# Ledger of designs, part 30: VH-VL binders against UPF0179 protein Maeo_1037

Target 1, 145 residues: UPF0179 protein Maeo_1037, of Methanococcus aeolicus (a6uvu3)
Amino acid sequence: MDKRITLIGSKIAKTGNEFIYCGVLEECSECRFKKICHDGLIVGKRYRIVSVRSAKHPCIAYGDGVKVIEVEPSNNFTILIESKKALEGLTLSHSDIQCNNILCKYYNLCHSEGMPEKYKIMELHEKIKCPKGNSLIKATVSTIN
Key: E = the ipSAE of ESMFold2; O = the ipSAE of ESMFold2 at other seeds; V2 = 0.75 times the mean of E and O plus 0.25 times the DockQ between their complexes.

## First folded at step 16 (VH-VL; framework fv_nezutatug)

Design e2 (from g4 with light chain E50Y; at its last look DockQ between E and O 0.98; V2 from the best seeds 0.74)
Fold by ESMFold2 at other seeds, look of step 16:
Structure e2 (fold): chain C 145 residues (1-145), chain A 122 residues (1-122), chain B 107 residues (1-107)
Amino acid sequence: as target 1 above (145 residues)
Amino acid sequence: QVQLQESGPGLVKPSQTLSLTCTVSGYSFSSGYYWHWIRQHPGKGLEWIGSIFYEGDTYYNPSLKSLVTISADTSKNQFSLKLSSVTAADTAVYYCARDWDEGDHPYAMDVWGQGTTVTVSS
Amino acid sequence: DIQMTQSPSSVSASVGDRVTITCKASQGIRTWLAWYQQKPGKAPEPLIYYASTLQSGVPSRFSGSGSGTDFTLTISSLQPEDFATYYCQQARSFPPTFGQGTKLEIK
């Protein structure tokens, strides 16, 4: 398991929180913390915060500053899957759900960031009531990295 | 009317590869989701062998995984089973089947082929 | 793997009898259970999906019930065409598994 040191906005720097690393911002190109903030992280990967140091540091991207955190990859997360594809224990190839409703309350579960090419269904939960009538089931999946 | 038909040799010698093809009629392979192979020894229960998703992903019974290959030829509306290194224990009736397309959950079969008997004997 | 156990292994019954066949899963499978009917020399045919939903064209004398681990298939009044072997099958978890079958014979 690869633990990494990085920095994240102070308001979201809590043990147990997760985030998706989105890469280096243009504003960070000359930042003195660039190396510690970004080295060793993979764009699109999900990470879990395992510890937080209390000191704040200034950051151009975060108005309340940042805190030093230790993170590890998080392989499990919740998404929505077409029900007819979903059997617990299968490894599926990722396919986008075709829906353009960005105001839908389920949008982020249908269009989860950091999706790998393939994922394994670890647990099926409940079906949801899709406003467009798609037959979708909530699932915990693993990247299996 | 959707029909599935198995084809292949009825007699196979030990250590050879059993090769079967399922031809789909009245329905497009690409319109379905999962397509299955199941076998049954005479007078015994059913054993799921494996499946193929219409986009190509394959899934195999863990007890058979190293011996089984499933593939599809969408241009011919067919999918196939190969079982390597067969023994007399592989003597069975082999069925292909379609995943239930009217349902909201996979891995229940709604259309089965008539079955083909494969005997493994010297 | 989730093991499916049917009871009884065989039943001898007369036309007009009420017949009940049970299927027990080794773990909870919600209602993701199918029943199939197989006549000698023929492929299995779907009978019931989701524990209790009758396949189109299946006579109303057939019914299914149960959830979790315990399931039943009931034939309310046996007809000559119902003498067959019946299988349950779970679709909760990979790999799908079948019960060992229940053979229904004429007395």
Scores: ipSAE 0.665, ipTM 0.873, lowest interface PAE 1.2, mean pLDDT 87
Fold by ESMFold2, look of step 16:
Structure e2 (fold): chain C 145 residues (1-145), chain A 122 residues (1-122), chain B 107 residues (1-107)
Amino acid sequence: as target 1 above (145 residues)
Amino acid sequence: QVQLQESGPGLVKPSQTLSLTCTVSGYSFSSGYYWHWIRQHPGKGLEWIGSIFYEGDTYYNPSLKSLVTISADTSKNQFSLKLSSVTAADTAVYYCARDWDEGDHPYAMDVWGQGTTVTVSS
Amino acid sequence: DIQMTQSPSSVSASVGDRVTITCKASQGIRTWLAWYQQKPGKAPEPLIYYASTLQSGVPSRFSGSGSGTDFTLTISSLQPEDFATYYCQQARSFPPTFGQGTKLEIK
């Protein structure tokens, strides 16, 4: 498994939460925790928190402090795909769904962060009723390198 | 209206490469989604060979190993099949087809070419 | 691969008969099943997609039903032009696969 130890803001530090590692912040470049906080994480990659230590530590980037967490790469996502492209088992090139309705209940499934250029459809779920009339299907997808 | 037409040699020797072209008329290749090659063996049913998405990604029947290549020439409104190292088992009628235009789920075919018979014989 | 099995292999029937052809999938395919008609010397032509939706221009005497693993194609009143071979095809999982065909012959 690719499990790693790192630190994250105490308010976000919950088992099951996911985040995208965005790299070393400028204010963290001289931090004594820089190595444990950032080592072994890949910029742009999604991680899932699998355990959380209860102790808080001070951090410039997180006002409520940070907690030590164990993370693993999260290779599976649920997203919305144009139904006419979606066959289970295909590897698709990522294509954005053009919609900026931030109030839509499906917004985060249409605009998933950290999507690679290609993904494999692992399982198709239900079609959804898109307010704009797009023909979309919910899918569990996996990253491939 | 929309018409697909296969072309290529009808007789191919074993170990050679089978090469077929599908010409699309009355419809733009780039307006479709998936474009397919399917074959029908003598006295048997249908076998899906592979497909090409209009933007270029290709998908092949795993049973054909690394023998199949599908490509497109959008400027000619054509897509092509190459099947390398053919044997007698590749003798079949070969069809090109368009993904179902009216559907909202892929990999059903609505327009088929007339078919072209390819015989692999020494 | 998902295996598709049609029954019967052939049917002998008369004009005006009601004909039912079945198709069974080795795994659940929901309703992602298509039916095709193929006349001798010609390419297959679409009849049904999504298990029960008629292709545009297909006569209403054709109907499809089923979900999961068991599907049927029904011709309510057979016409002379309906004598052909019929194929089902799943589109649930890559690669798509076809049934072996059912030949409908004139009695």
Scores: ipSAE 0.656, ipTM 0.867, lowest interface PAE 1.1, mean pLDDT 87
ESMFold2 (binder alone), look of step 16: mean pLDDT 90; pTM 0.932

Design e3 (from k5 with heavy chain D101E E102P; at its last look DockQ between E and O 0.87; V2 from the best seeds 0.73)
Fold by ESMFold2 at other seeds, look of step 16:
Structure e3 (fold): chain C 145 residues (1-145), chain A 122 residues (1-122), chain B 107 residues (1-107)
Amino acid sequence: as target 1 above (145 residues)
Amino acid sequence: QVQLQESGPGLVKPSQTLSLTCTVSGYSFSSGYYWHWIRQHPGKGLEWIGSIFYEGDTYYNPSLKSLVTISADTSKNQFSLKLSSVTAADTAVYYCARDWEPGDHPYYMDVWGQGTTVTVSS
Amino acid sequence: DIQMTQSPSSVSASVGDRVTITCKASQGIRTWLAWYQQKPGKAPEPLIYEASTLQSGVPSRFSGSGSGTDFTLTISSLQPEDFATYYCQQARSFPPTFGQGTKLEIK
């Protein structure tokens, strides 16, 4: 019941791959697959591909076509956290990292879309070298909800 | 010169609530990160009780979670421990501590209070 | 919870001796380990953070080493003020936990 059927570009349609749903493109507004492709997905939410059907279909957004996939929500994802907050197993209240450098290679880890109000730290990884000098650590986190 | 000082009753009866306050001087509670309570049983080692983050989130030792409450009064530069339904097993020296400020990793203690002895006895 | 086991439980040594105290974690903690010194009637005081980083004001005769599960505190030439109880503490995962302590006594 948690799973959805949708369509995704053929090149990324592999079991185990994850993606963030970014919404309906202008090109898709009149597409006959619009409901199947987009219905039931939440903008900014992360999904994991659990099965892929082999048939390829044409799509204006994906030049190599799309495949039918089954997805489920992915509650675990990677972000950057201030190192001094981060102990494995704590549940933190989310706070934004104050940085507007959209050219930073870590930008999406610092400004992850769909962040819950609280999250649990499941695993700490390596500290990164922030260009701004912030002390940040990469972490796998889980939603509490 | 940061100083932490525990205060509260030194003798508590079984089944009552143990209540301690840590007063912080020479440093603002809001300037720190985590603030801890730790206890040391007679002739035994140290046990972490819980902590409070400067923004208000609290974290408790799972073995004590239903019995412990930690709170802060930022305007008084204080944080407090309440431990409910105490028994003789709660007899210990109680310390408050500040999280290591110059470090890049949480849950190391750098400044400790002197400790206050709490005895649970009829 | 990560259990921290110290060895030995006590050591008798003379001024000038070299002493080694070990701390073993029940699972890997990388280098997220602190050492504290506690003198009788006093609060614990930090000696070492991050397994090997000496705190300011700590004499160079103290050193720490190790990573993963096995950690060592070494005092290279004991002084009279070093007779105390020593605790390790992991900061890898919630909740933080301490070793049971090692008492260093005058022989």
Scores: ipSAE 0.689, ipTM 0.885, lowest interface PAE 1.0, mean pLDDT 87
Fold by ESMFold2, look of step 16:
Structure e3 (fold): chain C 145 residues (1-145), chain A 122 residues (1-122), chain B 107 residues (1-107)
Amino acid sequence: as target 1 above (145 residues)
Amino acid sequence: QVQLQESGPGLVKPSQTLSLTCTVSGYSFSSGYYWHWIRQHPGKGLEWIGSIFYEGDTYYNPSLKSLVTISADTSKNQFSLKLSSVTAADTAVYYCARDWEPGDHPYYMDVWGQGTTVTVSS
Amino acid sequence: DIQMTQSPSSVSASVGDRVTITCKASQGIRTWLAWYQQKPGKAPEPLIYEASTLQSGVPSRFSGSGSGTDFTLTISSLQPEDFATYYCQQARSFPPTFGQGTKLEIK
């Protein structure tokens, strides 16, 4: 694995939380933490926080300061997939579920942030009853390359 | 109503490429999900070869993966199998099949072609 | 790959008999199993999907049961037209795999 030390806003610095690295902000160009905060992270890649140090540090991008964290890449997601496509072990091309119901309790599983173009189905879970009538199954998937 | 029919040469020489075409009638290839090739060796059971999803993704039996190509010609309502570098072990009846349409789970077959016998011999 | 093992490999029975064919998966497949019937010189035909769902047009004397690793196909009263080879097939994990077949002979 490619474990790294970085910094993240103190409000979200909690073991088990995940985030998408979005790159260096212009405000960070002269920051003394720039190297530790950004080196070794890949723009667009999802990371999971595995440890958090308690000390806060000032940050111009995060008004409540940042904490030092250790992260590892997170390749696995839980999402909803059309049941008729889903066989464990297949690699599917991502296709959006056409639904804009933001109030749906499954919304975030249908519209997972940072979803790659292709994914491999690692494990199928239970089918769910979509309020819009779609036939969907919950799955753990992983990124490919 | 829906019919599938395999076509291609019945005799192929070792080291050549086996090429088969499945013609779909009474149903559009693009309306289906997965489309399969399956073979049956003489006196033996069934072996899944591979499939193509209607949008173009292909999936192959790992034991055959480097030798198999499946493609589709949607304008002709057809999909095809190529198996390269054949040996006598590839002698079999070859079937094409449609993924089960009434269900909501993939990789069950509901409509099969009649099968075509391919013999690999000098 | 998930291995599917059928037993017996062959069975002889009389018209009217109850016949049971078993299929065992090398790992759990929940209920994602199909049964097919194949008569000599013909393509396989679907009988049962999802372990127990009888396909339209299949006689009610056929039934399927099981979950996990152990599955059965039962013919409650054997008819002359049931002479065939029967295959199970898992649809749990890629690649799909078939049992080796059970040949049913009418005595």
Scores: ipSAE 0.673, ipTM 0.881, lowest interface PAE 1.0, mean pLDDT 87
ESMFold2 (binder alone), look of step 16: mean pLDDT 90; pTM 0.930

Design e4 (from k5 with heavy chain Y54W; at its last look DockQ between E and O 0.82; V2 from the best seeds 0.72)
Fold by ESMFold2, look of step 16:
Structure e4 (fold): chain C 145 residues (1-145), chain A 122 residues (1-122), chain B 107 residues (1-107)
Amino acid sequence: as target 1 above (145 residues)
Amino acid sequence: QVQLQESGPGLVKPSQTLSLTCTVSGYSFSSGYYWHWIRQHPGKGLEWIGSIFWEGDTYYNPSLKSLVTISADTSKNQFSLKLSSVTAADTAVYYCARDWDEGDHPYYMDVWGQGTTVTVSS
Amino acid sequence: DIQMTQSPSSVSASVGDRVTITCKASQGIRTWLAWYQQKPGKAPEPLIYEASTLQSGVPSRFSGSGSGTDFTLTISSLQPEDFATYYCQQARSFPPTFGQGTKLEIK
């Protein structure tokens, strides 16, 4: 619904890329761009880049500078789902995968931040090789009922 | 072994509600994942009607003209189908089925009931 | 919805023949395809899951193959109990859909 102008590191400033806004870095406390970079963004919320301006600007936090981008909130997440539940197009009630292996390379896909009570499966991808032997499939899901 | 048995009236009048129950024996409803209703029109193929997940979520074929409701009674090991506002087009053999228990992918049917014929006529 | 089209609609064959039935999906379904056998007056029974995995107890004369949009069911040496109607079914996306059926008859 609401678009916003902000800045992001030049190397990751590409239309279609997504990021989670993590807040104001300590390095940015005296930055001339602080207000433009951070105002209107919500900590922990996912955004999708919809346009990128080509000019680079200096930034302490990003060594190769930043670019001005237009972003919008993203309702789509990539997560892992128990394979036996997962048919494309179903709306599932969220349930945690019972695993506390925080060092697992898949941890953030099993324990995605900001998950709603229900989500719709938009696309199924590949099954992954879970270190604990769970049968899981990677999926793009939407928070829109 | 697992058995599914459909029950309900064989004759229903137009505009009324068709109500069927599937009784599961030899297996707990809550041990499964999805539980399905499928029908077969006279001389034609199979049409998926809807399903219920063991925790209660329901899913319905969006192409059905009748309003579909699927519910479960876990204490009786049963799940039920209701079609409201039925017409002659709802005349079919109705089957209940279990989602493939041994598999790793949903929406394959491994155990079917014997089927029950429902005729919608005056 | 994903449309499933079977070919042929019917086939006449003799005991001992090799029979091939095809199923085509209107869009890619990877290998998320099942085959069912239905004898007159009976419920469908599963034969094959995941395009090629035989259900427990299904005779080895049945085999399935394919991926994407094109799938086949093969009966290598037809037996009297194999005369039935065969259905394919996709489990790629909601709602699940069936082919219209292929009737295998006695020549």
Scores: ipSAE 0.692, ipTM 0.884, lowest interface PAE 1.0, mean pLDDT 87
Fold by ESMFold2 at other seeds, look of step 16:
Structure e4 (fold): chain C 145 residues (1-145), chain A 122 residues (1-122), chain B 107 residues (1-107)
Amino acid sequence: as target 1 above (145 residues)
Amino acid sequence: QVQLQESGPGLVKPSQTLSLTCTVSGYSFSSGYYWHWIRQHPGKGLEWIGSIFWEGDTYYNPSLKSLVTISADTSKNQFSLKLSSVTAADTAVYYCARDWDEGDHPYYMDVWGQGTTVTVSS
Amino acid sequence: DIQMTQSPSSVSASVGDRVTITCKASQGIRTWLAWYQQKPGKAPEPLIYEASTLQSGVPSRFSGSGSGTDFTLTISSLQPEDFATYYCQQARSFPPTFGQGTKLEIK
């Protein structure tokens, strides 16, 4: 019952990918798939894709079309944090990494949309090679409810 | 040259509040990351008390039984420790310390104050 | 909390001896371990961070090694100024914790 069916842009429709549901767009108000695409999702919540159906469907909001996916709420999520701030078990105030390189392969981990004001570091992983030279570490974090 | 210096009363009565201030010289508090208080009981090892991040978040050792408060006054380049309802168990040498400035990992202490002895006694 | 256990609790050694002090963590801490030296009546001073990296100004006779749960501090040729208590400290998980100390005495 925690799993849900929705639609997402074909380019990001891969099992294991995560996204934050941002709500209904203005151009979606007249879309025939509005119920399937948006019902049952909570604005600001992060979801993990657990299955992807191969058929593509046209979508005004996604130029390359959308695919039907099954999703579940993500219990924790992964971000990049300044290494000097990051000790496992601390609760940090959210701060975006100062970087505008939208072509960076780590961009979404540095600029996770929908981040709460505070989060707890559950586990630290590897440091990454930031192209800009920032000292960053990958972390699994949990929101405070 | 970075220096940290603890100040405050050396003798405190039980049930009162122990209050210490760390003055930072040669370095700006807001340029650092975490700032720590550590104490050492007579003839014993080191115990981390708590820290404050330069933006204001505080973190305290869950094992301490006294109520701990750490605060900062950035305009004076100082941060402070208060322990309320102290007992003889709070008798110790108290140190303030800076989080390692040159590293890329937190909670290593690179600069320590000289320490100040606080005795809790009637 | 991650418990840090040092061995031995004390050691007596002569000038010129090779001395090894060990530190064991109750769970894996990767290489997030520091060593401090404390002389009587003085504040602790950093020796080593990240298990093996010497702090600036620390003599090369000091070295650190290890990862995971088992770590060592070695003094390759003991000098009279090395009389002190040595502490390890983990920086893997909140709260940071110290070993109980190893007292190095010159016999």
Scores: ipSAE 0.691, ipTM 0.886, lowest interface PAE 0.9, mean pLDDT 87
ESMFold2 (binder alone), look of step 16: mean pLDDT 90; pTM 0.934

Design e5 (from g6 with heavy chain S31R; at its last look DockQ between E and O 0.92; V2 from the best seeds 0.75)
Fold by ESMFold2, look of step 18:
Structure e5 (fold): chain C 145 residues (1-145), chain A 122 residues (1-122), chain B 107 residues (1-107)
Amino acid sequence: as target 1 above (145 residues)
Amino acid sequence: QVQLQESGPGLVKPSQTLSLTCTVSGYSFSRGYYWHWIRQHPGKGLEWIGSIFYEGDTYYNPSLKSLVTISADTSKNQFSLKLSSVTAADTAVYYCARDWDEGDHPYYMDVWGQGTTVTVSS
Amino acid sequence: DIQMTQSPSSVSASVGDRVTITCKASQDIRTWLAWYQQKPGKAPEPLIYEASTLESGVPSRFSGSGSGTDFTLTISSLQPEDFATYYCQQARSFPPTFGQGTKLEIK
């Protein structure tokens, strides 16, 4: 239940969005928000946005500025997995679905940014009808760390 | 036509390592998904031992995990089972099997080897 | 682990009879269940995947049904070659597990 305050690019600052914290950028070394933006976040750990404040602030790393957000740690997230790989309780090595249809409604579930190297399948949900014909199943997965 | 054939010693002494090899013919190991080892104790049911994914990840029955090693030799189209510190309880018929090729769900076995009997006896 | 319980443990039936074999899972496995047939001295062979999908070449007298925790294998008109032991197996969650088997004797 550890909630923290940080900043993130205004385009992705939406309640319910998740991200993996990748560390402090060189561009942030002189930033007046450096402490609040980065303090208390763990590199490689996934966070869920639970609230967003509407004010934008300038940021050298994000051209459209940043917003103050409240986040909490997240172990579980939803992705699509090739059905033939997916048994509940297995730990899989991550590999991307070979598909470049960026207009697909499932694109972000097939190509979630910041995917961990390995993940454990916690629960399988419904199979989906992939427009490209791939056999995919929706799954809740957990990070190993 | 896919065929699987188990090979290895039929008699193993207690506390030694049981070593078996499954030779795959008519199909490439690297084209499959999961490859399994299953055993059947005399007059009893089937027990899944473990599997190897074609890219190398291995998965073991939790009751056996500290004793089991599964590996593959892609150049020979083979995968192998080693079971360490065996006892009489490991006497069984050992089968290798391929994951169901035509389906869209894993851990069904569509092609089985003929089986090889391993006896653990002093 | 998900426990698979078959019943009966054995059954004796005549050629032409309708036979049903039951498999119960200790937890919901949706339809992720397979049936295998093992004839004496032989390796198991698949009969049914996904609770109800027949493997290619399996006679149509075999059928499977069920979902959740209760599953059946039915042989609509028993033939002499159906003398075998039958196993169910769940593929819902790791590790995969088998039922204890049902021995079908034809007399």
Scores: ipSAE 0.697, ipTM 0.889, lowest interface PAE 0.9, mean pLDDT 87
Fold by ESMFold2 at other seeds, look of step 16:
Structure e5 (fold): chain C 145 residues (1-145), chain A 122 residues (1-122), chain B 107 residues (1-107)
Amino acid sequence: as target 1 above (145 residues)
Amino acid sequence: QVQLQESGPGLVKPSQTLSLTCTVSGYSFSRGYYWHWIRQHPGKGLEWIGSIFYEGDTYYNPSLKSLVTISADTSKNQFSLKLSSVTAADTAVYYCARDWDEGDHPYYMDVWGQGTTVTVSS
Amino acid sequence: DIQMTQSPSSVSASVGDRVTITCKASQDIRTWLAWYQQKPGKAPEPLIYEASTLESGVPSRFSGSGSGTDFTLTISSLQPEDFATYYCQQARSFPPTFGQGTKLEIK
């Protein structure tokens, strides 16, 4: 795998946790750790924490400090797909689900941030009960990169 | 009443390209999801060749994919199959089909064309 | 690829008989299976989707059942027009695959 060293807030620094890298914050511009925290990470890409070092370090952005972590890209994740598109093993072009209900419990699975242009369906799970009546199925997908 | 009709030459020489067109009537190609090509060898079963999604993505049987091209002309309500470098093994009845329109799952074929026989012979 | 195996290869039966055709998948396909009927010289036509859902206009003497790897198509009372070859097809994973067919002949 493509592993990388970075830092993340101590409260979320647990093996198995995932995060989306959102870029350099303005308050980090003069931080001594700026390169280690941010270099080599791609804005919008999902990463999984594979190891955590125990020592805390001070950080302006994280009040409880940060820990050194080793991460790898998380290429498999769960989304909702229109059921009529979804056959296991197909590579689909990403398109947004037509729904603007931001209070829906499934909103983030329908409008996942950081989605690649294309993805491969690795496994289909259960159909969900969409409040708007859309026919959607939960799927584990893999990024194409 | 949705109808699909295959058209193209019935005789093709070895090493040439087989070209077939499916004309869709009574239904807009753009309202469907997947559109399929399937063939049936003489006295044998059915083999899925490939499909095209209405937005343009194509999917090919891995056993054929280097030889197959599927395309669509939405303005004519048609989609087409090209199979390059044909041999006698490509002799078959060729069908086009629509993905199940009223269903909730892809890759079931609800409307089939009548089929067109293609013979590959010298 | 998921292999689909039909049994028997052919059946000879009389008008009014109950006929059962089986289809076995090499892997779990849940209920993502279709049945098609093909009469001689004609294109296949859908009978059943999703293992058990009849296509519109299909007579109720046709029924489908099963899940996972083992599926059946049943014709409860054969009619003369049911002489045909029957195919199952999985829609679990790419590429879709068909069984080799079961030819139903009327004695």
Scores: ipSAE 0.722, ipTM 0.901, lowest interface PAE 0.8, mean pLDDT 88
ESMFold2, look of step 16: ipSAE 0.690; ipTM 0.888
ESMFold2 (binder alone), look of step 16: mean pLDDT 90; pTM 0.930
ESMFold2 (binder alone), look of step 18: mean pLDDT 90; pTM 0.931
ESMFold2 at other seeds, look of step 18: ipSAE 0.695; ipTM 0.895

